VH-VL binders against Exosome complex component Csl4 (csl4). Designs and how they scored, part 9

Target 1, 189 residues: Exosome complex component Csl4 (csl4), of Saccharolobus solfataricus (q980j9)
Amino acid sequence: MRTQGELTLPGEELAVIEEFMTGDGTYEQNGIVRAAVVGKIFYDMLNRKSNVLGFKKIIFQHLKKAKYVIGIVNSIKEDSALVSIVGIEERGLASPISAYLHISQISNKKINNVTDAIKIGDVIKAKLLSYTFPLALTIKMKDLGVIYARCSRCGYLLIKQDENNLKCQRCGNIEQRKIGSYMVKKGGN

## First folded at step 19 (VH-VL)

Design u4 (from u1 with light chain S28T)
Fold by OpenDDE, look of step 19:
Structure u4 (fold): chain C 189 residues (1-189), chain A 118 residues (1-118), chain B 107 residues (1-107)
Amino acid sequence: as target 1 above (189 residues)
Amino acid sequence: QITLKESGPTLVKPTQTLTLTCTVSGFSLSTSIIHWIRQPPGKALEWLGVIYWNSDKDYNAAFMSRLTITKDNSKNQVVLTMNNMDPVDTATYYCAHDYDWEYYFDSWGQGTLVTVSS
Amino acid sequence: DIQMTQSPSSLSASVGDRVTITCQASETINNYVAWYQQKPGKAPKLLIYDAYYLQTGVPDRFSGSGYGTDFTFTISSLQPEDIATYFCQQYDDLPLTFGQGTKLEIK
């Protein structure tokens, strides 16, 4: 059994079926309840179910009005990325909302690989293209894109070097990103 | 510490407009969410509306036609106006703090009893 | 609107007793339920949020459970200071709605 309220990713074990059965956002495999979606774990002690929490209906209303959202890149596929929305504008969300970012929505210029623009763990500023699930994001605009990233080599915080490159002040590694309003200044934060 | 305090008339005549002010301290309205909730004597709580940090608003549809919520960040005040008051609107009116889009209330004003009577 | 049906409307118990209050939502609301304690002449006090979590400073004799439509509020050992009316509240959708309340008295 995991910790109540803990963040979980798809495929992770939440419980055995003898302890908790499947609930929302979960599935059973070989007697193990696993998360089907990204979110916070909620064990229903009353009904003995494992759930992965989604979002409030009310949040949809705010998403429709939002100028931008803040998301964390969770996974990358061949032509898209899975992003967890963790904030609406300058306000945080209690529960992340899953969205996707298609390669076509990264830049106005042709990009060969999603990983050339974003990497897992990056924090991005994005806008919603749709308000129905699955939520689609765009970072095409100049101010949208990666706003926080760590070095793929050493894990140190990256600093903006130029329009498209981030530099690690620890190991000197330079990485390409679709950079938005990058939040990390020289000297770190 | 967060504090909220409701102020305004405690007696309103039928058809008149109620104006209540919620004065807050311990936090900034520019980064907070304030709700209005009322409770008729001996009855359940009823949500009236909310004003967000960016001055956006949501109202209970049951009151939308006669309810207005505004705020002045510089004065740390949120104002509720309700038109065409009726004796059925007699209730204790509360303003409440919503910390971060939670929509549950961690802090309340003491409430002010508003009686609508001729 | 989402209706919160709370039961019982009133309850009398002895000090040390286990007290249980239930709230049923008219539709699935995940864990977006809060519980409040309201003493006479006072504003409601938040006890439980997200159906399960205790608000800071709240004694651990208070607890909440449930998910979906059925929720339970429990006092494991009733104390004299617990005399109050208790309310559930949903915050999954607007308008926010409350249960009708449970008046708790001590024998």
Scores: ipSAE 0.639, ipTM 0.856, lowest interface PAE 0.7, mean pLDDT 93
Fold by OpenDDE, last read:
Structure u4 (fold): chain C 189 residues (1-189), chain A 118 residues (1-118), chain B 107 residues (1-107)
Amino acid sequence: as target 1 above (189 residues)
Amino acid sequence: QITLKESGPTLVKPTQTLTLTCTVSGFSLSTSIIHWIRQPPGKALEWLGVIYWNSDKDYNAAFMSRLTITKDNSKNQVVLTMNNMDPVDTATYYCAHDYDWEYYFDSWGQGTLVTVSS
Amino acid sequence: DIQMTQSPSSLSASVGDRVTITCQASETINNYVAWYQQKPGKAPKLLIYDAYYLQTGVPDRFSGSGYGTDFTFTISSLQPEDIATYFCQQYDDLPLTFGQGTKLEIK
């Protein structure tokens, strides 16, 4: 059994059927309950079911009207990234919403690796491709992409050097990103 | 140190308009979400509506024709107006703070009892 | 609108007793349920949110469970200060709706 509220990816084990049965966003395989979608784990202790949470209907209405969302990159796989939506346009969410970003939705140019464009911990400005759970994101547009990033070497905030590169003012490290409307000014915030 | 306080008339005649003010402190309305909720004596809570930081609003459809919520960020005030009051509208009226779209409430005003009577 | 049917409407129990209140939603609302405690002349106090999580500062004798349509609020060991009316609330969809309330008294 995993932790209540923990993020899960598709295919990951949530529980054995003897502990919890399948619920929303899950499936059973060989006596193991696995996540069918990305989201937060919710174990229903009353009915003994494993669920993967999406988002409130109320939030759905706001998402439909939103021009963009703000997310944090949580994890990266070979062809995709897990993103936690932490804001709708100019406002934050108290409860983050899980979404995914496919490598094909990062740039109009060919990207060889997701990590060449984004890294774990990066804050990104993105648009929704769909409004169904799980949420799919795109950062293909010029103004979309990384808006906040920290140096992978020293952790200091990076500043924009050029169209595709960020530079650390502390250690001088240069890193490549799919940069959107980058928000960090020279001198730091 | 978030505080909300409802103020306004405690007695309203039938068909008259109720105007309540929610004065907030400890935070800015320009970055906050405020809900109005009422509770008839001895009855359940009833959600009336919400005003967002950007002045967007959502209303309970049951009251939408009679209810208006506005705010003045500079005064830290949210105003509720409800037309054509009826004795059935007698209730304690609350304003509540919503923390970034949670839609449950950990901060409430003390409430103000509004009695509608001839 | 989503209806929240709360049971029972009133309850009397002794100090130390386990108290259980239920709330049933007219449709699935996942875990988007909150529980409140309200004492006379006071505003509701948030106890549980997202059906399961205890609000900061709330004693751990309070708990919540459930998912979908059926939810349960529990006081593991009733204390004298727990005399109040308790309400459930859904916040999956607008309008926000509340249960009818449960008036809890001590024998």
Scores: ipSAE 0.834, ipTM 0.922, lowest interface PAE 0.5, mean pLDDT 94
Fold by OpenDDE, fold request of step 21:
Structure u4 (fold): chain C 189 residues (1-189), chain A 118 residues (1-118), chain B 107 residues (1-107)
Amino acid sequence: as target 1 above (189 residues)
Amino acid sequence: QITLKESGPTLVKPTQTLTLTCTVSGFSLSTSIIHWIRQPPGKALEWLGVIYWNSDKDYNAAFMSRLTITKDNSKNQVVLTMNNMDPVDTATYYCAHDYDWEYYFDSWGQGTLVTVSS
Amino acid sequence: DIQMTQSPSSLSASVGDRVTITCQASETINNYVAWYQQKPGKAPKLLIYDAYYLQTGVPDRFSGSGYGTDFTFTISSLQPEDIATYFCQQYDDLPLTFGQGTKLEIK
């Protein structure tokens, strides 16, 4: 089994059926319980079930009213990214909410790879496409996208060079991103 | 250190309006969420409502018609107003801090007992 | 509204005993359950959140389990200082609702 509360992507192994049966957001394949959706793992020790958590219903109303959310890119797959929503507009969440960003929702322009637009650790401004589990995000709008990013080489905060490129003032590295309302000013924050 | 303290009248006559104030310290209301919960003597807790950092509010429907929650960030105060009080409304009233939409509470005021009696 | 049916209403046990309290929700609430300890004249104290996690500073003799509609609160070895009333709470949907409480006494 994995760690209680750990984030999971669809298809990932959670447990064997001898340890935990299938629960919410899971399916069984060849004796293995796998995540059907993105979310936090919750092992029900009482009933011996593996579950993948979404979000509390109360948050639904808040999300519906929200103009945007702030998320951190947690992991990247071939055609999607796992994003942890850590804030609703300008207010943080004590408990991050898992969501996914499909490659089709990154840009109106063709994107070949998710990693060409976002990287793990990036902070993104996004909008919700759905308000039910699993949560889907979009960053297609011009003001949506990466708002904080660090240099993949030296870790220094990147600054906006142009519409699609961020530059590291420390090492000179230039990286491509789907840039939203980028928050890092010249000289760093 | 987070501190909440309820203040107001401890005795209210039937049909009168209750006004309680929750004064907070150690944090700003402009970035916080405050809930009101009451507990009749020897009974279960009852959630009344919540006011968010942006002054949005949610109320328990059972009290919505006579309950109002407001705040003054500059004074670090949240105010609960409840109209048409009845002896059944006798309870200890608490304000509680909600850490960014958790909706469970690790920080409470000490509570204030409000008795409704003629 | 989501009803939280707590059982038992009262319980008497000896020091060192294993104590179990249950809470049943009227509908599935995932793991969005908290457990509180309340002593006379005091505000509730958070012990467990998200059905499973122990609040910081709380002794590990306290534990929570369950998911969906059925939840369990356990004291592995009852101590004299554990005399109190315990409450479950759901926070999946508004209004927030609490169990009716379990008054725990020592024999």
Scores: ipSAE 0.834, ipTM 0.922, lowest interface PAE 0.5, mean pLDDT 94
Fold by ESMFold2, fold request of step 21:
Structure u4 (fold): chain C 189 residues (1-189), chain A 118 residues (1-118), chain B 107 residues (1-107)
Amino acid sequence: as target 1 above (189 residues)
Amino acid sequence: QITLKESGPTLVKPTQTLTLTCTVSGFSLSTSIIHWIRQPPGKALEWLGVIYWNSDKDYNAAFMSRLTITKDNSKNQVVLTMNNMDPVDTATYYCAHDYDWEYYFDSWGQGTLVTVSS
Amino acid sequence: DIQMTQSPSSLSASVGDRVTITCQASETINNYVAWYQQKPGKAPKLLIYDAYYLQTGVPDRFSGSGYGTDFTFTISSLQPEDIATYFCQQYDDLPLTFGQGTKLEIK
């Protein structure tokens, strides 16, 4: 059994079938209950089921009206990224909502790798494409994309230099991203 | 630390408008979410509505034609206005603090009993 | 609207007894249930949120479980100070709705 409330990716092991059965957002394969979708784990101890949580219906209505969401890139796969939505517009969420960002939704220009445009730990401004589980994001629009990032070499805050470049103030490293309305620019806001 | 206190009339006549004020302390209204809930004598609690940090609102459909929630962040006050009161609206009225936009309540006011009678 | 049906409506138990109260939602609500304690003449006090987690400062004799439509609240060893009405609240959808309550008395 994993930690209650822990984030999980599709295919990850949640439980052995003898201890917990399949529930929402899960499937069984070879005696193992696995996540079918990305999300938070919830073990139903009363019915002995493993679940991956959906979001509240109330929150769905706020998501439908939102101009943008704020997310943190948790992990990157060959053609997508797992993102934790941590805010709707300017307001933070106590309970993050899992979503994904497909490579085709990063830029209007074709890109070869997800890591050419975003990296693990980046804070992104994104828009929802769908309002069904699992949630899909886009950062194609000019104001969407990375809004806060740290240097991959030294961990110091990156500052926006121009349309596509961020620079580390500490070590001088220059990194490219799909940049949105970046929070800190050259000259500091 | 966080406190909420309801104030206003304890007796109103049928058809009159009820105005209740929730005065808060220990937190900022400009970043908080406040709900109004009532409890008729001996009955279950009824959710009336919510005002968000940005002054957006949601109302229970059963009351929305009669109900207005407003606030003044500088005065630390949330105001409930309910028109056309009826004896069935007799209840204890609470304001409550939403835990971080999760829609459950980590702090409640003491409540104020409002009686609607001729 | 999501209805929360709570049982029993009243309960009498001795100090040290295990007490169980249930709520049933009229539709699936994941784990979005809170449990409150309300003493006579007082405002409700939050005990359990997300069906499972204890609010800060709540004794560990209180517990909750459930997912979907069926939820259980338990006091493992009843204490004299636990005399109160207990009720559940769903927060999956608006309007927020509450169980009718269970009045708990000590024999």
Scores: ipSAE 0.631, ipTM 0.852, lowest interface PAE 1.2, mean pLDDT 90

Design u4 (from u1 with light chain S28T)
Fold by ESMFold2, look of step 20:
Structure u4 (fold): chain C 189 residues (1-189), chain A 118 residues (1-118), chain B 107 residues (1-107)
Amino acid sequence: as target 1 above (189 residues)
Amino acid sequence: QITLKESGPTLVKPTQTLTLTCTVSGFSLSTSIIHWIRQPPGKALEWLGVIYWNSDKDYNAAFMSRLTITKDNSKNQVVLTMNNMDPVDTATYYCAHDYDWEYYFDSWGQGTLVTVSS
Amino acid sequence: DIQMTQSPSSLSASVGDRVTITCQASETINNYVAWYQQKPGKAPKLLIYDAYYLQTGVPDRFSGSGYGTDFTFTISSLQPEDIATYFCQQYDDLPLTFGQGTKLEIK
C-alpha cells in the first residue's frame, strides 16, 4: 500500500486486492487496485477499501459557474488527453480534479494527432463541456489552449513566437501548440 | 498571524436589524474566504454564510431572506447584516477564516454575544 | 441538508482514560469531516481535518478516523487540559453543519 494522502494519477497501483478492496475513484485489474482518477489517496482502514478522493459537492457548484478552468496535461492517448484541473478561474485547488479533452475539442482546424497541439506537462486554459462524470473539456476558443509549456528537448520555458509556435530561448527548439492566452510572449525587438 | 475580531451591538430589540463587523489582519481579504457562524447558548453552531475573495456569496437557505454579507478589502472589514431579529437569534456570532477554500476553519474571531430581548 | 449526529452528548472520564466520540452523517461525505475543541467562553479550536489529519500544534493523543458516514474521534490518554466540548463539522456540501457536541468532564 502507499502513503495516506499521497497524490496519484489514473492507472497507478494503490494496493493488491488482498490488502484493500476497491472504493471510490478506483478499479480492479488482475488483482491490483488502481486509481481511476487523479486525486489524493485515502485508505479506509475500517472497511479496508482504497479510495481516491472525489471533490466536495460544494466544488461542483463552483465548476458549474466557472468561465474557465486551468489544467495540466497528464497523459495523451490516440484520441484524447487526460487533464488534471488544478484551478477554477483565478483560484488554485488544493486537490486536483480529473477531466478529459477529446481531439475534436482542441481546435476548429483539423488536427491529425493530439500531440500536434498539446503535450504532457502543458498548462492549459479550458472550458467544461459537461458537469457530469466524466468531466469533458474544450480548448477550441481563441483564448483557450496552452498557456504555459516547457521545451521537450531541454526543459526550459517556452516563449510564444507567433500564433501557433513556441520557441525555447535556451536551445532554439520550435514547437507547435494550440496556443491560448499564453503567459510568456516574445519580448521586444 | 491571522486574526479576526467581531464588533457591534450586544443588545438588539426584536424586529431590529443587526449589523456586525469582522475586522481582519495578517492576511488579504482580496484572496481570502470569510464565513459567519453563530452559536445559540448551549446549542450547536449554525453556519450563516460565506463571502469569497471575488465577493461572490453563499447563504444558508434558512437565513437567506434576511441576511446580507459584504466586504471592503481596503478596510479589511467583512460586514454581516441580519434583518428582523428575534429572541431565537440570541447567539454568539463568529467570523472565521476558511483554510484555502477547503470549508473548514483554521482561525476564528473571539465571538460577540448578541442578545435579542425586548 | 446533511445532519451530523454526535454521541454521546456528555461523557465523564478519568485522567489517563481512552475517550471515544462518534459522528454519523445522514449521507456519504467521503472524509470531509473536521473536529473541534471548544472551551467555555472561547471560539472553537480545530483539532482534526479530513477525518484523519492533526492540525499543526495539536498533540498526537488526539486522532480521528472514518470514511463515508461514520466518524470517530479519540483521545488516547485523557489529560486535565482536555476538558471541553468536542464537535464535528461536515464540509462536503452547503450548508455547513455541525454535531451538537459532546461535553467531556473529569470524574
Scores: ipSAE 0.682, ipTM 0.856, lowest interface PAE 0.9, mean pLDDT 90
Fold by ESMFold2, fold request of step 21:
Structure u4 (fold): chain C 189 residues (1-189), chain A 118 residues (1-118), chain B 107 residues (1-107)
Amino acid sequence: as target 1 above (189 residues)
Amino acid sequence: QITLKESGPTLVKPTQTLTLTCTVSGFSLSTSIIHWIRQPPGKALEWLGVIYWNSDKDYNAAFMSRLTITKDNSKNQVVLTMNNMDPVDTATYYCAHDYDWEYYFDSWGQGTLVTVSS
Amino acid sequence: DIQMTQSPSSLSASVGDRVTITCQASETINNYVAWYQQKPGKAPKLLIYDAYYLQTGVPDRFSGSGYGTDFTFTISSLQPEDIATYFCQQYDDLPLTFGQGTKLEIK
């Protein structure tokens, strides 16, 4: 088993079934209990269940009123991305919330691959489409999209060059993203 | 060290408006979340409402029509206003510091008893 | 609103006894329960958060357990200074709600 209160990502092993059964936010696969969502681990010692804690109902009310959320791209599949919501508007969340971003919600323009517009580790500004699980995101609007990213070649900060291009300050690599209100731009205010 | 202190009148008459001030120190009010809670004599605590870092508010529906919470970050003050006081509103009133947007309280003021009587 | 039903309403025990207090939520609230101690004439003091964790500076004779709707607070060996009223609080949803309290006395 893992440490009580530790953050886990979907698919990570939490216990063998002989130690703890499945509980909230978990599933079993071949005798292994795994996380189904991102969150904090809570082992219920009385009932011997592994749980990954969901967010408080109070936080759901804040999500309903939010103009935008801040997320980090965890993983990318053929037609979607798994995103961890880490903030609601200007305030960070103590516990991240799982959401997904479908390729159809990335841009008003045709996108062939999710990786043409976003990459793992990108920080995105997004809007929620739904307030029931699974939480769905969109970044179609002009100010939504990637707001902070690192160079895929050398890992250094990317700077916004123009409406579609980011440039690495260290190695000169140029990368495309669906860019939102990017945090660091070439010169200016 | 985080500290909170409630101040205001200890006796009000029915129908009057109560104004209580929570003065804070040891933390920045502009990044903090403050709740008001009361405790009628010998009874359970009752949550009244909360003011967030950005001055957004949530109120308990039972008090919403007569309750206002405001703050002044530069004065380190959070103000509770409750209209149309009634003898049933007699209670000790507390302000409390929310732990990091978790909705439990790691620090409480000393409390102030407010008696509502003719 | 989520009701928190606390039991017992009062409890008398001897120094050294194991003391147990329970709270039941009217709906599932994961582990979002805190326990407070309130001594006469004083504000509540946080003892336990997230049903399980001790607040900094709280003696290890205090503990909490539970998940879902049923929560337990325990003092493993009662001390004279533990005379107080104890409350649970849920923080899964607004309005925040409290148990009615358990008044703990020494025999």
Scores: ipSAE 0.640, ipTM 0.844, lowest interface PAE 1.2, mean pLDDT 90

